# VH-VL binders against Type II restriction enzyme NspV (nspVR): the designs that were tried, part 10

Target 1, 219 residues: Type II restriction enzyme NspV (nspVR), of Nostoc sp. (p35677)
Amino acid sequence: TILTIEALRTEAAIFSAAESIHPEPLLYGVTDGKAVGTYIEQKFRLYLKEHYEFVQGNSASGIDFPGLLVDVKVTSIRQPQSSCPFKSARQKIFGLGYSLLIFVYDKIDNSTNRTATLNILHTIYVSAERTADFQMTRGIRNILANEGNKDDLIAFMSDRNLPVDEIEAGNVADEILRNPPMQGFLTISNALQWRLQYGRVIERAGQEDGILTVYRNNP
Below, E stands for the ipSAE of ESMFold2; O stands for the ipSAE of OpenDDE; V2 stands for 0.75 times the mean of E and O plus 0.25 times the DockQ between their complexes.

## First folded at step 1 (VH-VL)

Design a64 (framework fv_imsidolimab; at its last look DockQ between E and O 0.02; V2 from the best seeds 0.00; counts 0 for: pae E 9.8 > 2, placed apart)
Fold by ESMFold2, look of step 2:
Structure a64 (fold): chain C 219 residues (1-219), chain A 123 residues (1-123), chain B 112 residues (1-112)
Amino acid sequence: as target 1 above (219 residues)
Amino acid sequence: QVQLVQSGAEVKKPGASVKVSCKASGYTFTSYYMNWVRQAPRQGLEWMGMINPSGGSTRLNQKFKDRVTMTRDTSTSTVYMELSSLRSEDTAVYYCARSGYPIRDSYYYMDVWGQGTLVTVSS
Amino acid sequence: DIVMTQTPLSLSVTPGQPASISCRSSQSLLHSDGKTYFYWYLHKPGQPPQLLIYEVSNRFSGVPDRFSGSGSGTDFTLKISRVEAEDVGVYYCMQSIQLPYTFGGGTKVEIK
């Protein structure tokens, strides 16, 4: 069966429920968030391979499901953030170029059994159009609502330290005027790689178009 | 310190043109809008338009847009307002005033004003 | 154009007494971004106008705390809790929610 986005979301919910009650000896005492993330990503991929066909991602493609343009992110509820490859400053305005499936866990170690359980508190699907930076898109949308022009957009990009030269800033401003961006809901830090912060999408899941609750532990 | 210094008073005949300058100092010239506001004798304040010195684009009050031209020179940090086809009712003090962009706390209100330039239109 | 109507046209105030100035706009100044684009300016004799209050109620830098602004939507008020000689001048309200920016007709404040 060829994997679709709808099936991916359905299976992610089932996987999240099962993982939330699974005691895992391999994760006991592990404090490395990268190791926890790799564990969930690999286990979820293997779970899907039992029934579905899909193009698998690798480090060169940078996306876990390149055929669907979806990347999987795994993060702790205590500091819900991830890194992702930087491609273009335009990503802060128009989105990453792919959707996100985010597993948000709370890790609980049991010293008696020497196991860890990854309680998945949230599993969230963020459509590509919502993956832009919140403050950047809010400011741009305010400028457009006040009938701002290209010069105003370029000045705003400079005020927010968007990493673009003069030519690219002009091209981006023209693009904004032709195709006004949607409100984005990530916080994207200016760094060599994007640091994506998920606090807002966790709060807003199920309340915004394109930010879907796939699974929620019913606390 | 932030300053806006305007050119001196002018006396003109009806039908002539006037060009008033406003030289900015003490801040990044291209990071703020420059507005022009006038006040006729015994009357209130009237907004004429604004220029974005970054690129030179303008937004003009339609009352004046066929007669007013606003320009800037970034090398001298100076804004110009030229009003043509002068009438006696154009007699006024003309002020330049700085305002910020939406993201600055000082946005879209005029926080620093020039000293004013009296333009008198009479025969 | 948005019409800004100020009342009263003038005030004569004993030093140390309060003063109140009203401004009404012909349409709401509350923008969809949650901000209200309404301001108070003072034009003292022999000086350019100066900003007193921005966004309804925020005092601009250096403005004494005896000045306060309030209001919402279309109705706004400037209060001076204790008028001093240096407060003499013409007070203007202004909107910047849409172009052209417009001012009220002014309220002249004098010491009696």
Scores: ipSAE 0.006, ipTM 0.550, lowest interface PAE 9.8, mean pLDDT 88
Fold by ESMFold2-Fast, scan of step 1:
Structure a64 (fold): chain C 219 residues (1-219), chain A 123 residues (1-123), chain B 112 residues (1-112)
Amino acid sequence: as target 1 above (219 residues)
Amino acid sequence: QVQLVQSGAEVKKPGASVKVSCKASGYTFTSYYMNWVRQAPRQGLEWMGMINPSGGSTRLNQKFKDRVTMTRDTSTSTVYMELSSLRSEDTAVYYCARSGYPIRDSYYYMDVWGQGTLVTVSS
Amino acid sequence: DIVMTQTPLSLSVTPGQPASISCRSSQSLLHSDGKTYFYWYLHKPGQPPQLLIYEVSNRFSGVPDRFSGSGSGTDFTLKISRVEAEDVGVYYCMQSIQLPYTFGGGTKVEIK
């Protein structure tokens, strides 16, 4: 069978429930978030491969499910963020160009049996157009609602330190007027490598269109 | 083969609602917007809105925002357009039409269209 | 909303002769990215609309070379170098630079 977005979400919920009670010796004492993330991503991909056909991404530089335009993110509830390669400042306004499937875990080490359990507290699906920066899109949408013009948009982007020069700011403002952005729900920092913060999507999952609670294990 | 197949003709009374379906095949359903465009008798084409099948978000023509709902079912690759509080002026052929996602392809034209669904609103 | 105005309302053309259709927009359709968000569609009787020209002058895949688009800013022209029986229908211009997308009123092309 061919993997669909609906099947992906359904399987992620089943996977999350099973993983939440699995004691794993390989993760005992592991403090590197990247190693934990790689473990979950690889295990989930193998889980799906048992029953579905899908195009696998270039794991070195691409997204996980290019045919579905979905990237998998794994993050700790204690530091609900991940790194994202910087491509374009436009992504803070128009979104990343792909949807996110986010596994939020709480890692519990058991010193007696030398295992760790990744309690998946939340598994959240964020549609592509919701992956833009919350503050940036809120401000832009407010300007548009009040019939603001191109100069208002350029001033706002400058005030929010969007990393664009004056020519590019003008281009982005014109694009905003042509294609008004949806409200985004990520917090995207202006670091050299972008930092995506998931606190708001965790808080708003199930309350906003395009932000789905796939699985929840801590009401 | 890229194809959009719409549901059959509908006859409704004023004040009723109609729900038209559009089933997509031959391409990745979630990689393209789906638009709805109608044509009333002796009138031109009128854009009603579009849906992003990936997240289900919509952009609606303000003229219809209080009466139109667009949804999708990714398991069947089907988009739905529901128009409520029908009036005689809503008698039209309703088309679904695929367009590119602005971030991905930078193409916003509608290249593949469904066959159309005639909706007749009469007393 | 951007208003798209087409002229003429109808054309009766002898087979093999040329035809020209104009469309004017109430605002410039030129984006700062250098692209003009302007399109031509053909609506034949009993068929859904079909894309002919995108971004002013680009023929869509499968569209015969007798069709050509030109123009800039607010003034656009569709030319058919030699009209054939299969070209009968209503031609519509469209803009996608601003929501809502809007179409011209249409130009009906008939064979004499």
Scores: ipSAE 0.000, ipTM 0.520, lowest interface PAE 14.4, mean pLDDT 86
Fold by OpenDDE, look of step 2:
Structure a64 (fold): chain C 219 residues (1-219), chain A 123 residues (1-123), chain B 112 residues (1-112)
Amino acid sequence: as target 1 above (219 residues)
Amino acid sequence: QVQLVQSGAEVKKPGASVKVSCKASGYTFTSYYMNWVRQAPRQGLEWMGMINPSGGSTRLNQKFKDRVTMTRDTSTSTVYMELSSLRSEDTAVYYCARSGYPIRDSYYYMDVWGQGTLVTVSS
Amino acid sequence: DIVMTQTPLSLSVTPGQPASISCRSSQSLLHSDGKTYFYWYLHKPGQPPQLLIYEVSNRFSGVPDRFSGSGSGTDFTLKISRVEAEDVGVYYCMQSIQLPYTFGGGTKVEIK
């Protein structure tokens, strides 16, 4: 069976529920979020491989499901952030170009059993068109709503210190005017070492078009 | 057709190290944990530790402290267990045994075992 | 560590007669997920150990129906309804709810 986006989301929900009650001895005492992330990503992929055919991602592709244009993100509820996925100013404005499947977990160690359980609290699907920066796109959309022109957009980008030269800024502005970006819901925190913040998508999942609640475990 | 084939018997001096291999075939190597269990003469079974499917994480019996190292080579479908600072009491048959990767279910049992490797530690 | 205590240490059984082995754990093997992490293994002479029963009462693939497991919490029993020559070996109970995994001391079953 070929893996589809719909199947991916469905299975993600099932996976999330199952994982939430799984005692894992190898995660006991582990505090490295990257290690936990790798665990979930690998486990989820292996889970899917049992029933679906799909193109697997690698270091070159940069995303976990290149055939579906979906990347998996894993973050702790205690610190719902990850490394910045934006590779350009354009991505910050127009989106990553791929969707995000986000697992939000709370890790609970059991000292008696020497196991850890990853309680999945949220599993969220963010559509590609919603993966732009929230404030950037909000600002741009406001400028356009106020009859802003190319110069206004260039000035706005400059004020935000986007890493673009004058020529690129002009090109981006032209593109914005031709195809205004949709409201993004990701947030990059410069104060937190350019970390991607997931608080907004967690809060707005199921309330915004393109931000889907795949799984929710109400504590 | 699922099987685990271990390396041959070893004779070592006290203080030496031994590295036992376990080659897997007949199944998806990267979908299962691998455990090591030993049996000393006239003793029962003793769990030594396990390594996860990716080989990036191990959990060891604290009895062995820092003497045991488990590694995994995906390219050859082989798991290794190295025991250092060998003692006479380490004389035993060592088994590798796979356990399920708990994706849908928690398979914390060992369903396929290697044939065993005798390690003799003597002066 | 969880201590697994088996009784008896050995059994000599006439072929066709039943056998019963007991295993007791020092603490409950029932997990909050609803599973009991308890298992039976048979170690035949000259062979590696093999899984007989998983999660108290489930026969592993290929295990004859003359084998049955029962119990709960801390007390478990393996029964062989009709012992055969091929059943000779040492039986071990095991827990995996807590690290390290621990085995019982074993019960040697032989034929009279």
Scores: ipSAE 0.015, ipTM 0.546, lowest interface PAE 8.0, mean pLDDT 90
ESMFold2 (binder alone), look of step 2: mean pLDDT 92; pTM 0.940

## First folded at step 4 (VH-VL; framework fv_roledumab)

Design b1 (from a61 with heavy chain N31D T50V Q59Y; at its last look DockQ between E and O 0.72; V2 from the best seeds 0.00; counts 0 for: pae E 3.6 > 2)
Fold by OpenDDE, look of step 4:
Structure b1 (fold): chain C 219 residues (1-219), chain A 123 residues (1-123), chain B 107 residues (1-107)
Amino acid sequence: as target 1 above (219 residues)
Amino acid sequence: QVQLVESGGGVVQPGRSLRLSCTASGFTFSDYAMHWVRQAPAKGLEWVAVIWYDGSNKYYADSVKGRFTFSRDNSQDTLYLQLNSLRPEDTAVYYCARHPLYSGSKYGAFDIWGQGTMVTVSS
Amino acid sequence: AIRMTQSPSSFSASTGDRVTITCRASQDISSYVAWYQQKSGKAPKFLIYAASTLQSGVPSRFSGSGSGTDFTLTINSLQSEDFATYYCQQYYSTPYTFGQGTRVEIT
């Protein structure tokens, strides 16, 4: 069976529920969030591999499901952040070009049993068009709403210290005027070494078009 | 087609070292956690160590902790067990075993075993 | 460590017999139990996982049951090729532990 986006979301929910009640001995004592995240991604991939055919991504592709244009992100509820996925200024404005499937977990270690349970609290699907930076797109949209022109947009981008030269800034401004970006819901924190923050996505899941609640568990 | 093949066993004196290898074939090696299990002559099975699919995490039995080192090379589909400070009680057939990672299937069970390699520690 | 107490250590049986091997865990381990068969001079063979799920290719005369602390391996009608040593195993937590084994011998 070929994996579809709909199937991916459905299976993500099932997977989330199953993991949430599974004592995992191999995660006991593991404090490295990156390791935990990678584990969940790996396990989910293997879960899907048992029932579906799909093109698998690799570290070079940067996308876990390139055939579906979906990347998996895993973050702890205690520190809902990850590495910055934006590779260009354009992605901050217009989106990543792929969707995100986000697993938010709370890891609970049981010292008596020497097991760890990954309680999946949220599984969220963020559509590609909503993967732009929240404040960047909000600012741009506000400028446009206030009859802003090309110069206004260029000035705004400059003030935000976007890594674009003058020519590219002009090109981006022209593109914005022709095709205004949708409101993005990702946030990059400069104070935290340009890390992606998921707080807004978690908060807005199910309340905004393009931010889907795939799974929600009671704390 | 799925197969594990251990090698590196032999006869050594106490205090010496030995390096065991386990070569996997017929499956995606990096999709599985792997274990070493040993069996002393005419005795039962004893778990020795487990390593994550990517080698990033390892657990050891108390009986070998500090003396044995478990590693893997996924590019070569090979496991390694470095046995240091060997003791007579380490004499056993050493098996490598495959560990499926998905909790909804054969997770945690050792579904594939190698033929084993004999390690004898004697003066 | 979780202790797996297997019983009996050995017994004699005849072909056609119904045989039962038990394994008791020192604590609740849900259904995270596997059973293995080992013939003399050979590696263990995977039989059952999740306490009661039969591995593909294993004859249907083998079955497993139990949850929590008490587990059972049953061979409904013992065949000549079934004379071997059987081991239960828990994979609930580290260290992984095995029962001491049950040797099924021919009468």
Scores: ipSAE 0.828, ipTM 0.917, lowest interface PAE 0.6, mean pLDDT 94
Fold by ESMFold2, look of step 4:
Structure b1 (fold): chain C 219 residues (1-219), chain A 123 residues (1-123), chain B 107 residues (1-107)
Amino acid sequence: as target 1 above (219 residues)
Amino acid sequence: QVQLVESGGGVVQPGRSLRLSCTASGFTFSDYAMHWVRQAPAKGLEWVAVIWYDGSNKYYADSVKGRFTFSRDNSQDTLYLQLNSLRPEDTAVYYCARHPLYSGSKYGAFDIWGQGTMVTVSS
Amino acid sequence: AIRMTQSPSSFSASTGDRVTITCRASQDISSYVAWYQQKSGKAPKFLIYAASTLQSGVPSRFSGSGSGTDFTLTINSLQSEDFATYYCQQYYSTPYTFGQGTRVEIT
């Protein structure tokens, strides 16, 4: 009963369906999105722990399933985004270094019964190679398609204010030429950390290689 | 061995305060929501309060709102119930109880109870 | 608050008897009902949750049924250790509430 990515995705779908119909009194009146997110993450981990063995994440690993290189993200449909620790500017070009399992919810409170239901509208798996920034990778891939060289790549990184110095920019440009990036599908911006916006992966789930619909609930 | 042990009960005058404790062992304490339930002498069971696994949210019965405060210390595997402005009708055995979110594929209820601690409020 | 009404308030029985205890909720609570056994001077013992699911270690002579507003606990072939007070409880919404209890007594 070692957890695999296939089992993780299957169980996430089952979990999403069950949560969507469960009236939860412990969530009634909770307005803090971080509290809701932590509730779902904790509950999903406990759900899996009953039947599977897996390496659990910690602060050093920074992701929920380090043995699978998957991190869980939980976000409201109203503003589908998360924070992510900055490790390197190259993440905007080559991806986060891990896959994402994203639960997108709409929370519905029932004031008569004093319960809340977390209606999971989407559960999406984004493979690691698709977690780069959309516009950054689109621009780089266009430069390469038009016979761009190292100087063209460095100029583009500067024009887009990629947070690198001249030495880093050169190293990244050399890496791009040796190993051209795949098209990414996140929107990645800096606030206090990376801000990951999920609107595009919600829109394109099931329509792009590496962006998989795990669960979808239509009313 | 899964166990809950309550302490801190006693005899106090109306208007005074007590602090109850519940110490957990044999399970991962921070995975569970926890409850207090009380039972007056020769009476039925009355739910008192619940606290989230991380202590961030709490719910209270109307009979104790504003007077009782529930907290937990996950580093010590311990629950606390602060009983303020005690009244004679608060006289009861106080139990702590564990609440698993899942058991099998279903939403669980109070699966583990302590043996209770007695609070007597009288002049 | 959701009222839980148990019937009967007490029941006299002999070893081997079939005992049925009824619990009625004041509103639809789906299957969010638990049953507990309490012997004098002891903490409640968890028997059944989700209306019909037996807790691990509970003898198979105990069963639960119902959904919505009407629930039953059945003890098939009562044993000497089963003489106790039984409580139903809803855990659908706060405040969580218990029935008044049903005392199963030896004849």
Scores: ipSAE 0.412, ipTM 0.772, lowest interface PAE 3.6, mean pLDDT 90
Fold by ESMFold2-Fast, scan of step 6:
Structure b1 (fold): chain C 219 residues (1-219), chain A 123 residues (1-123), chain B 107 residues (1-107)
Amino acid sequence: as target 1 above (219 residues)
Amino acid sequence: QVQLVESGGGVVQPGRSLRLSCTASGFTFSDYAMHWVRQAPAKGLEWVAVIWYDGSNKYYADSVKGRFTFSRDNSQDTLYLQLNSLRPEDTAVYYCARHPLYSGSKYGAFDIWGQGTMVTVSS
Amino acid sequence: AIRMTQSPSSFSASTGDRVTITCRASQDISSYVAWYQQKSGKAPKFLIYAASTLQSGVPSRFSGSGSGTDFTLTINSLQSEDFATYYCQQYYSTPYTFGQGTRVEIT
């Protein structure tokens, strides 16, 4: 059986419930968020391989499920963010070009038994068109709603320190006018290392079109 | 065919070093955590060490901490165990064994074992 | 470390016998127990995981039971190929530990 996006979401919910109660000795004392992230990504991939056929991605090359245009993100509830190298400043406006499946965990170490449990509090699916920056898209959409022009868009992008030169800013503004962006729900920080912050998608999951609660573990 | 093959064992004097290798074939090596388990002559099994599927985390038995070093090369499908400051009590057949992180309800059990390689530490 | 203690250490049996081997953990390990068979001069063979689940290809005369601290491996109607040493192993906590082994010898 070929893996579909709907099957991916269904399996992610089942996986999340099982993982939330699994004591894992290999995670005891592990504090490196990258190590925890790769553990969940690998375990989920192996879980899916038992019953589905799919093209596996290379984390270094881009996304985890290239055939589905879905990337898996794993993050701690204590710091719900991840690093992401962007190819273009346009991604803050039009989205990343792929959907996200986000596992949000709370790691609990048991020193008596030397095990750790990754309590998956949230598993959220964010459709590709919703992966743009929240504030950037909100501001642009407000300008368009008030019948703003190309110069208004260029000024706004400059005020928000979008990393584009004047020529590229003009080109992006023209593209916005032709194809207005949807409201994005990520916070995308411009720094030496670009970051995606997931607080807003956690808050709004199930309440916005294209932002689905796949799994939620009630306390 | 799924197979693990150990090599590098031999006879050495106390205080010397050996490097053991375990080569995997017939499966995606990078999907699995790997273990070393040893067995002294006419004795039972003793766990030695584990390394995560990507090499990022390692655990050692107290009896070998500080003396043995574990590594893996996923591009070569090979596992390495560096044995330093060897003692007579390290004399054993050394097995590598596979540990699936997830495979239904099998998670954590050692489902595939190599044939072993003999390490003898004697004067 | 979790100590795994097997009983008996060894015994003699005949073809057709029902054989029971016990394994006790020094603390609660839920169902995280595996069983292995080792024949003389060979590597261990995986038999059972999660205390009671039989590995594919293992004969149905083998069964496992138990939870918490007490676990049992049973061989119903022992066959000639079953004379071997059997080991239990906990995989609940590091360091991973094995029982000392139970040797099943022909009478």
Scores: ipSAE 0.327, ipTM 0.704, lowest interface PAE 4.5, mean pLDDT 88
ESMFold2 (binder alone), look of step 4: mean pLDDT 90; pTM 0.921

